VH-VL binders against Lon protease homolog 4, chloroplastic/mitochondrial (LON4). Designs and how they scored, part 34

Target 1, 223 residues: Lon protease homolog 4, chloroplastic/mitochondrial (LON4), of Arabidopsis thaliana (Mouse-ear cress) (q9m9l7r79to301)
Amino acid sequence: VIALPLPHKPLIPGFYMPIYVKDPKVLAALQESRRQQAPYAGAFLLKDDASSDSSSSSETENILEKLKGKELINRIHEVGTLAQISSIQGEQVILIGHRQLRITEMVSESEDPLTVKVDHLKDKPYDKDDDVIKATYFQVMSTLRDVLKTTSLWRDHVRTYTQACSLHIWHCLRHIGEFNYPKLADFGAGISGANKHQNQGVLEELDVHKRLELTLELVKKEV
Below, E stands for the ipSAE of ESMFold2; O stands for the ipSAE of OpenDDE; V2 stands for 0.75 times the mean of E and O plus 0.25 times the DockQ between their complexes.

## First folded at step 14 (VH-VL; framework fv_mosunetuzumab)

Design q3 (from p6 with heavy chain G103R; at its last look DockQ between E and O 0.03; V2 from the best seeds 0.00; counts 0 for: pae O 6.0 > 2, placed apart)
Fold by ESMFold2, look of step 14:
Structure q3 (fold): chain C 223 residues (1-223), chain A 121 residues (1-121), chain B 112 residues (1-112)
Amino acid sequence: as target 1 above (223 residues)
Amino acid sequence: EVQLVQSGAEVKKPGASVKVSCKASGYTFTDYYIHWVRQAPGQGLEWIGWIDPYDSGTKYNEKFKGRATLTADTSTSTAYLELSSLRSEDTAVYYCAREYDYRSGDYFDYWGQGTLVTVSS
Amino acid sequence: DIVMTQSPDSLAVSLGERATINCKSSQSVLYSDNNKNYLAWYQQKPGQPPKLLIYWASKRESGVPDRFSGSGSGTDFTLTISSLQAEDVAVYYCQQYYDYPTFGQGTKVEIK
């Protein structure tokens, strides 16, 4: 897959994310991939940059445009998200997050744009009927329902979710009751306003119970 | 009434390819992973890989990587296994199987009837 | 690659008597964080696909008679049929799902 660096936050499964692609080579490659039957790319959060502790965003963007091939692969997190290329309008590309990926190998002939081989990740199997994980799941659900009822700030985040529950808060409150355990964890993290490191941590956690615990911590902060 | 109905038996020569279909009914096709497992005559079971019909994600047993291709067609609720560069040791019954519970386990509650693939010269 | 080894390969048991099948994994399939054993048992009759009997090492699938029970932990597991019936003649497989699935070689159970 084409490796797309994300400078500010990871792409959480189930969410839309607009990105702006200024490099014509990358944009052309995305347009070509979209014409194929499976129009997908890999979306990977950039690792921290010590020089970004100031408001020098334009300098950071210039450095990011220089990163190609091996240098770029060393600057992105190993775990990212399979991203469906939903639309391309000029330089704006709309991504839909699907599943976690892990980079296994750089394809050396594709340094611009960076192309990598990936493993498609799957959550560790869990016993949904186990009392402990079930209790955690219901704690997350109860907390989310409270947050969705009491704050309008989360409504903007909910609108980036791909399912119909984003249309109206009352439908969303009922719809989340049908989420499976990993979907609830991802949804909660995605709407919580967590920083990029917290969201990357949720993305990387394949133990569903631990992911639910991480998400519970995040949504409680918003209450 | 969950059913997985597979395509009929095939006879192939070494070096050829085979494509086995698995048509699902009685449930929401995109909610569950489909796994493929084979069984050589008189032998045990061997896992080939899984596919997620929702986003076409796949994983393969390393033994079959490069030779096996898993696909799914959501418009027909059908999963496919294509196995290339066939050898006589690939003679087996090939099963598709659905995960026990949607997106929560790697053990299987519903299986197709099996498709015998015979590779001989 | 977790290797699953069953014993015996074949077992003949009198009707109404107990059948015991052992399964050993090359590494532990117990995940200490949730204290679950990632092991399943299947029954396969001639000309049929496998049928799930037991998962999480000891939990019976719905509709499976209570004469079937699973036990064990870590690397050593047992399927017990407390009172063998004529309909239980089959090949039985263990399967781990701690990592990608692997199966035991099977144990054929027959009535003496």
Scores: ipSAE 0.601, ipTM 0.830, lowest interface PAE 2.3, mean pLDDT 86
Fold by OpenDDE, look of step 14:
Structure q3 (fold): chain C 223 residues (1-223), chain A 121 residues (1-121), chain B 112 residues (1-112)
Amino acid sequence: as target 1 above (223 residues)
Amino acid sequence: EVQLVQSGAEVKKPGASVKVSCKASGYTFTDYYIHWVRQAPGQGLEWIGWIDPYDSGTKYNEKFKGRATLTADTSTSTAYLELSSLRSEDTAVYYCAREYDYRSGDYFDYWGQGTLVTVSS
Amino acid sequence: DIVMTQSPDSLAVSLGERATINCKSSQSVLYSDNNKNYLAWYQQKPGQPPKLLIYWASKRESGVPDRFSGSGSGTDFTLTISSLQAEDVAVYYCQQYYDYPTFGQGTKVEIK
């Protein structure tokens, strides 16, 4: 897959993420991918030494243009997200997160768009009927409901970046109770104001219960 | 062993809806896209759409947009195709099929046994 | 949509003889970036779903006999059964997955 660096936040499964790609070669490759049956890329968070805390689009673009090939692979986290290329408008690319990936090797030979081989990561087995994990699940769910009801800023944030909440925040409130354990953990982390490191930690946690616990800590800070 | 087991044959009137199920086993349900393909009697194969059971993401053939709804239940490892506003030309065997790989493209390594849907007045 | 056209529509071949099925795509299904042909072949017997035989134009699926082979590139592809067996009587389909999946109309292979 084409490896796309993310400077500010990892892509959480189930979320949308707009990115800007100025490299015409990368754009062309993404366009080609969209035309194909597998319109997917890998989205990987940049490491600290390669990332800027600036929210400036220009700075982000500069970073993306500067890092290529072998240099780029060394500057991104090994674990990222399978990203569906939803749309491309000019230099804006909309990604949809699906599942965690792990880079296994670099495929691209030159300064062409970074292409990597990846393993799809899956959650560790868990007992959905376990009382402890259930309790944590409900705590996360309850906390999320509170956050979504009371914080207008986060409602707007959720509306922008989630499929289920794209039209009305009420859809999120209605459906979060239907989320399975992994999805709820991802959702909570995704809508939280957690920093990129915390979010990356959630992304890398394949133990569902532990991921729920991480998410719980993150969403509690939003209340 | 990987298996896709579909629900039984359906007979419907024009204008009705039908929902076909596809139960997956022998692999991690959320690791593979499920596609739906139909075949009218004596005819070729027509792609309907795919679903990612992991997050219920979907893509539809434009021909079926608005009429076809793909869903997945991870708790039962079951994918569903619902087709509404049925017409006589919707009479076909409907197949669910597993996509081999996200990166390798949309060829199908495992298929359900098919579900005959007959639409007649 | 990419249109797939097979030829012939039907083929009768004697047991032990070579069967050749052609498939043409309305546009190239060769991806220049990885030099792979996004083309698959399926076998379908009556009352059964299609069975995957070949992918990437020439790669045999596990369990598929060696007598089955796929060749071609770009827009022209061929499925060959080197020595037709009785169990090979079926309809064969080519499928491109360069774009959203489309299938050929099928080729019926029978014993002469």
Scores: ipSAE 0.017, ipTM 0.526, lowest interface PAE 6.0, mean pLDDT 86
ESMFold2 (binder alone), look of step 14: mean pLDDT 92; pTM 0.937

Design q4 (from p6 with heavy chain Y100S G103S; at its last look DockQ between E and O 0.89; V2 from the best seeds 0.00; counts 0 for: pae E 2.4 > 2)
Fold by OpenDDE, look of step 14:
Structure q4 (fold): chain C 223 residues (1-223), chain A 121 residues (1-121), chain B 112 residues (1-112)
Amino acid sequence: as target 1 above (223 residues)
Amino acid sequence: EVQLVQSGAEVKKPGASVKVSCKASGYTFTDYYIHWVRQAPGQGLEWIGWIDPYDSGTKYNEKFKGRATLTADTSTSTAYLELSSLRSEDTAVYYCARESDYSSGDYFDYWGQGTLVTVSS
Amino acid sequence: DIVMTQSPDSLAVSLGERATINCKSSQSVLYSDNNKNYLAWYQQKPGQPPKLLIYWASKRESGVPDRFSGSGSGTDFTLTISSLQAEDVAVYYCQQYYDYPTFGQGTKVEIK
């Protein structure tokens, strides 16, 4: 897959993320992927050395343009997200996160854009009927409901960045209890104000219970 | 009622490829992983890989990497296994199986009836 | 890969008697964080696909008779048929899903 570096935030499964791609080769490759009915790329968070939280979009783009090949692969996290290419308008690309990926190898050192082989990751098995994980699940749900009721800002945020809430905020609230354990964990993390490191930690956690626990801690800070 | 219906028996020569289909019904196709398992005559069961029909994500047994290709067509609720570079050792009944719950564990609650693939010169 | 080894390879039991099948894993399939055993049991009759009997080592699948029970932890597991019925003649497989799925070689259960 084409490896797309993300400078500010990892792509959480279930979320939309607009990115700007200035490199015409990368854009062309993404468009080609869509034509071939393989509308997916890998989205990977840049490591700290390659990104600044205070950088403007323009500055970030400039930095990204300088990173190629081996240099780029060494500057991104190994675990990222399978990203569906939803749309391409000019230099704006809309990504939808699906599942975690792990880079296994670089396909070609000379190819631009960066292309990598990836493992598709799956959550670790869990017993959905386990009382402990259920309890945590309900705690997360309860906390999220409280958070979503408090501020218009959160509503706007959820509306903009989530598939589940793309139509109407009330739809999101109505169905929050219908989320399965992994989706709820991802949802909570995605709408939280967590920094990129915390979000990356959630993304990398394949133990669903542990991920729920992480999410719980993040959303509690929003209350 | 949940059903997985597989394509008919195949006879292939060594070096050829085979594509087995598995049509799912009675449930939302994209809500469950589909696994493939084979069973050589008189032998045990061997896991080949899984596919998530939702996003076509796949995982393969290392033994089959490069030879096995899993695909899914959501419009027809059909999963496919293609196995290339066939050899005599690939003679087996191939099963598609549904994972019991999404991301709950790789155990299987529903199975196809199986497809016999015979590789002979 | 985790290797699953069943014993015995074949078992003949009289109708109404207890049948016991053992399964050993080359490494523990017990996850310490949730204390769950990632083990399933299947029944396979001739010409049919496997049928799920037990998951999480001891949980019966819906519709499975109560004469079937799973026990064990770590590396040693047991499937027990408390009172063998004629319809229970089949090959039984254990399967771990702690890692990539692997199956035991199977145990053939016959009527004595």
Scores: ipSAE 0.702, ipTM 0.879, lowest interface PAE 0.9, mean pLDDT 89
Fold by ESMFold2, look of step 14:
Structure q4 (fold): chain C 223 residues (1-223), chain A 121 residues (1-121), chain B 112 residues (1-112)
Amino acid sequence: as target 1 above (223 residues)
Amino acid sequence: EVQLVQSGAEVKKPGASVKVSCKASGYTFTDYYIHWVRQAPGQGLEWIGWIDPYDSGTKYNEKFKGRATLTADTSTSTAYLELSSLRSEDTAVYYCARESDYSSGDYFDYWGQGTLVTVSS
Amino acid sequence: DIVMTQSPDSLAVSLGERATINCKSSQSVLYSDNNKNYLAWYQQKPGQPPKLLIYWASKRESGVPDRFSGSGSGTDFTLTISSLQAEDVAVYYCQQYYDYPTFGQGTKVEIK
């Protein structure tokens, strides 16, 4: 898979994300991958400047263009997201998040564009009928419904979700009740005001109960 | 009614490849992982790998790394196992199996009928 | 690899009597964070695919008769058939899913 560094926030499964790719070699590789029957890349949050909130600039984007090969693989988080390449319009590439990935190795000195081997990650099995995890799930669902009724900012974030949230908020509120446990956790984190470190933490957590607990903390701050 | 229907028995020579199909019906194909498990004659069960039909994510038992390829066609609700560089030791019944609820467990609630693959000179 | 070892390899039991099958894992399949044992049991009759009986070590799959029960924790597990019926003649497998799936070698159950 082509490794795409993300400068500001991780790509959460189920969400759209526009990115800007200035390197012509990377754009050409993405266009070629899109022509193939599996138009996917790996999207990985950039580690740089971890002590501060992102204050993205053209300087950050220029540094991103210069990072290649081993320098780039050392500067991205090991866990990222399988990203479908939905469209390419000039420098803008629209990604759709699908599942967590973990980098296992760099491919044979291919540094431009960086290509990595990945493990496709799977959530740890859980008993969905267990009372404890079920209670956490319903707490997240209840809190999300309250937040979506209350704040317009989170309603705007919902529009970046690929499934089931539509033009009308009442459709979204109904659809949340149909989410399975990991989808609810990802949805809540993805529409929240969480910073990149919080969202990366949710992305990396494969224990579904713990992921729901992380998301619950994020959504509770609106209550 | 949930069903997994596999392709018919095959006879192959060493060094050849085989592709076994598994047609799913009675449920939403993309909601559940499909696992492949084989059973040599008179022997136990050996896990090969899983595929998520939703996004084509896969994981393989290291024993089969480089020889096994799992794919899925969502338009026909069909999963495939391709095994290359066949050896006589690959003679077995190959099963597809559906795991429990999506992201809920790696135990298998429905199994295909099995496909006998015989590797013989 | 988590190696699953069953005992006995075969078992002959009189109709209506209790059959007991043991399964031992090379490492614990109990996940301490959720206190769940990642273990399943299957029944396989001749010419048929395996059929799920038990999961989470002790939870019976829908449609499985009450005479089948699972017990144990950590590394030691037991499948019990309380009153063997003629239709229970089969090979039984344990399987762990704490890590990628591995199966026991099987236990053949027969009527005396």
Scores: ipSAE 0.574, ipTM 0.816, lowest interface PAE 2.4, mean pLDDT 86
ESMFold2 (binder alone), look of step 14: mean pLDDT 93; pTM 0.946

Design q5 (from p6 with light chain Y98D D99S; at its last fold request DockQ between E and O 0.75; V2 from the best seeds 0.00; counts 0 for: pae E 2.04 > 2)
Fold by OpenDDE, fold request of step 15:
Structure q5 (fold): chain C 223 residues (1-223), chain A 121 residues (1-121), chain B 112 residues (1-112)
Amino acid sequence: as target 1 above (223 residues)
Amino acid sequence: EVQLVQSGAEVKKPGASVKVSCKASGYTFTDYYIHWVRQAPGQGLEWIGWIDPYDSGTKYNEKFKGRATLTADTSTSTAYLELSSLRSEDTAVYYCAREYDYGSGDYFDYWGQGTLVTVSS
Amino acid sequence: DIVMTQSPDSLAVSLGERATINCKSSQSVLYSDNNKNYLAWYQQKPGQPPKLLIYWASKRESGVPDRFSGSGSGTDFTLTISSLQAEDVAVYYCQQYDSYPTFGQGTKVEIK
């Protein structure tokens, strides 16, 4: 897959993210992926040495433009997200997150868009009927409901969630009860005000219970 | 009722490819992982890989990497296993199986009836 | 890969008697964080696919008779049929799913 660097936030499964791709070669590669009925790329958060939260958007873009091939792979996190290429309009690309990926190998040469082999990651097995994980699940759900009712800031983040939440926040609140454990964890983390490192930590956690716990901590901080 | 119905028996020559289909019904196709497992005659069970029909994510047993290709057609609720460069050792009954619950673990509650693939010169 | 080894390879038991099948994993399939054993048992009759009997080492699948029970932890597991019935004649497999799924070689259960 084409590896796309994300400077500010990892792509959480279930969320969409607009990005700007200035490199025409990368754009062309993404377009080709869409034509081949493989409309997927890998989205990977940049490491801190490559970008800072205090950097201007223009500065970050400049850095990204300079990073190619081997240099880029060394500056992105190994774990990212399978990103569906939803649309391409000019330099704007809309990505939809699906699942975690792990880079296993760099395939492309230095002058070409960064192409990597990836492992598709799956959550570790969990017993949904286990009382402990259930309790955590419900705690996360309850806390999220409370926060979403009271905090307007998170409403904006909810708009970037795909599926039922994209239509109306109330519809989202109604349907979060139908979310499975992983989905709820991802949803909570994605709408939280967590920094990129915290979100990356959630993304990398394949233990569903631990991921729920992480999400719970993130959501509690907003209360 | 949940059902997985597989395609019929295949006879192939060494070096050829085979594509086995598995049509799912009775549930939402994209809500469950589909796994593939084979069983050589009189032998045990061997896991091949899984596919998530929702996003076409896949994982393969290292033994089959490069030879096995899992695909899914959501419009027909059908999963496919393609195995290339067939060898006599690939002679087996191939099963598709549904994962018990989405992401719950690699154990299987529903199985296809199996497809016998015979590789012979 | 985690190797699963069953014992015995074959078992003949009289009707109404207890059948015991053992399964050993080369590595522990107990996950310490949740204290769950990632082990399943299947029944396979001739010409049929495997049927799930037990998962999480001891949880019975819906519709499975009470005479079937799973026990054990870590590396040693047991499937017990408390009172063997005629319809229980089959090959039984243990399977771990802590890593890539692997199965035992199977145990053939017959009526004595």
Scores: ipSAE 0.897, ipTM 0.942, lowest interface PAE 0.6, mean pLDDT 92
Fold by ESMFold2, look of step 14:
Structure q5 (fold): chain C 223 residues (1-223), chain A 121 residues (1-121), chain B 112 residues (1-112)
Amino acid sequence: as target 1 above (223 residues)
Amino acid sequence: EVQLVQSGAEVKKPGASVKVSCKASGYTFTDYYIHWVRQAPGQGLEWIGWIDPYDSGTKYNEKFKGRATLTADTSTSTAYLELSSLRSEDTAVYYCAREYDYGSGDYFDYWGQGTLVTVSS
Amino acid sequence: DIVMTQSPDSLAVSLGERATINCKSSQSVLYSDNNKNYLAWYQQKPGQPPKLLIYWASKRESGVPDRFSGSGSGTDFTLTISSLQAEDVAVYYCQQYDSYPTFGQGTKVEIK
């Protein structure tokens, strides 16, 4: 897959994310992937560096323009997200997050864009009937419902989710009860005000109970 | 009633490819992983890989990586195994199997009837 | 790879008697973080696909008779058929799922 560095936050499964692609070689490759009915890329959060205080899209373009091969590989997190290329309008590309990926090797010779081989990650199996994980799941669900009823900021974040939940709050409150355990964890983290390191931690955690615990802490901070 | 119905038996020459289908019914196809497992005559069970029909994520047993390709067609609720560069050792019954719950178990509650693939000169 | 080894390879048991099948894994399939054993048992009759009997080492699948029970932890597991019936003649497989699935070589159970 084409590796797309993300400067500000990881792409959480189930969410839309707009990005701006200035490099014409990268944009052309994304357009070609979309035409070939293989409209996927890998989206990977950039690691911190000396210029991390900047949060503009210009910094993303600078990193892409300056880094090739081994240098870029060392500057992105190994775990990212399979990203569906939903639309391309000019330089704006809309991504939809699917599943976690792990980079296994670089494929690019000397040519842009960076292309990597990945493993598609799968959550570790869990016993959904276990009392402890079930209790954590319901705690996350209950806390999310309370936050969404009382906090308009989080309601705005829900608009970036790919399900009908984003249309009206009462749809969202109903659909939360329909999420399976990992989707609830991802949803809660994705709409929270968590910093990029906290969100990357949730993305990397394949133990569903631990992921729910991470999300619970994020959701509780907003109460 | 949950059913996994596989395509019929195949006879192939060494070096050829085979594509086995597994049509699912009685449940929401994209809500469950599909695994492929084979059984050589008189032998035990060997896992080939899984596919998530929701996003086409796949994982392969390293023994088959490079030769096995798992795909899914959500419009027909059908999973496929394609195995290339066939050898006589690939003669086996090939099963598709549904994972117990979405992402919560790598054990299989429903199995297809099996597809015999025979590789002979 | 986690190698699963069953014993015995075959077993003849009188109708109504207890049948015991052992399964040993090359490494622990107990995940300490959730304290669960990632082990399943299957029954396979001739010309049929495997049928799930037990998962999480000791939980019976719905519709499985209570004469089937699973026990053990870590690397050593046992399937017990408390009172063998004629319909229990089959090959039995253990399977781990702590990593990608691997199966034991099977144990054939017959009526003596």
Scores: ipSAE 0.632, ipTM 0.828, lowest interface PAE 2.0, mean pLDDT 86
ESMFold2 (binder alone), look of step 14: mean pLDDT 92; pTM 0.931
OpenDDE, look of step 14: ipSAE 0.814; ipTM 0.907
ESMFold2, fold request of step 15: ipSAE 0.606, 0.606, 0.611; ipTM 0.818, 0.818, 0.821
ESMFold2 (binder alone), fold request of step 15: mean pLDDT 92, 92, 92; pTM 0.930, 0.933, 0.929
OpenDDE, fold request of step 15: ipSAE 0.874, 0.888; ipTM 0.935, 0.944

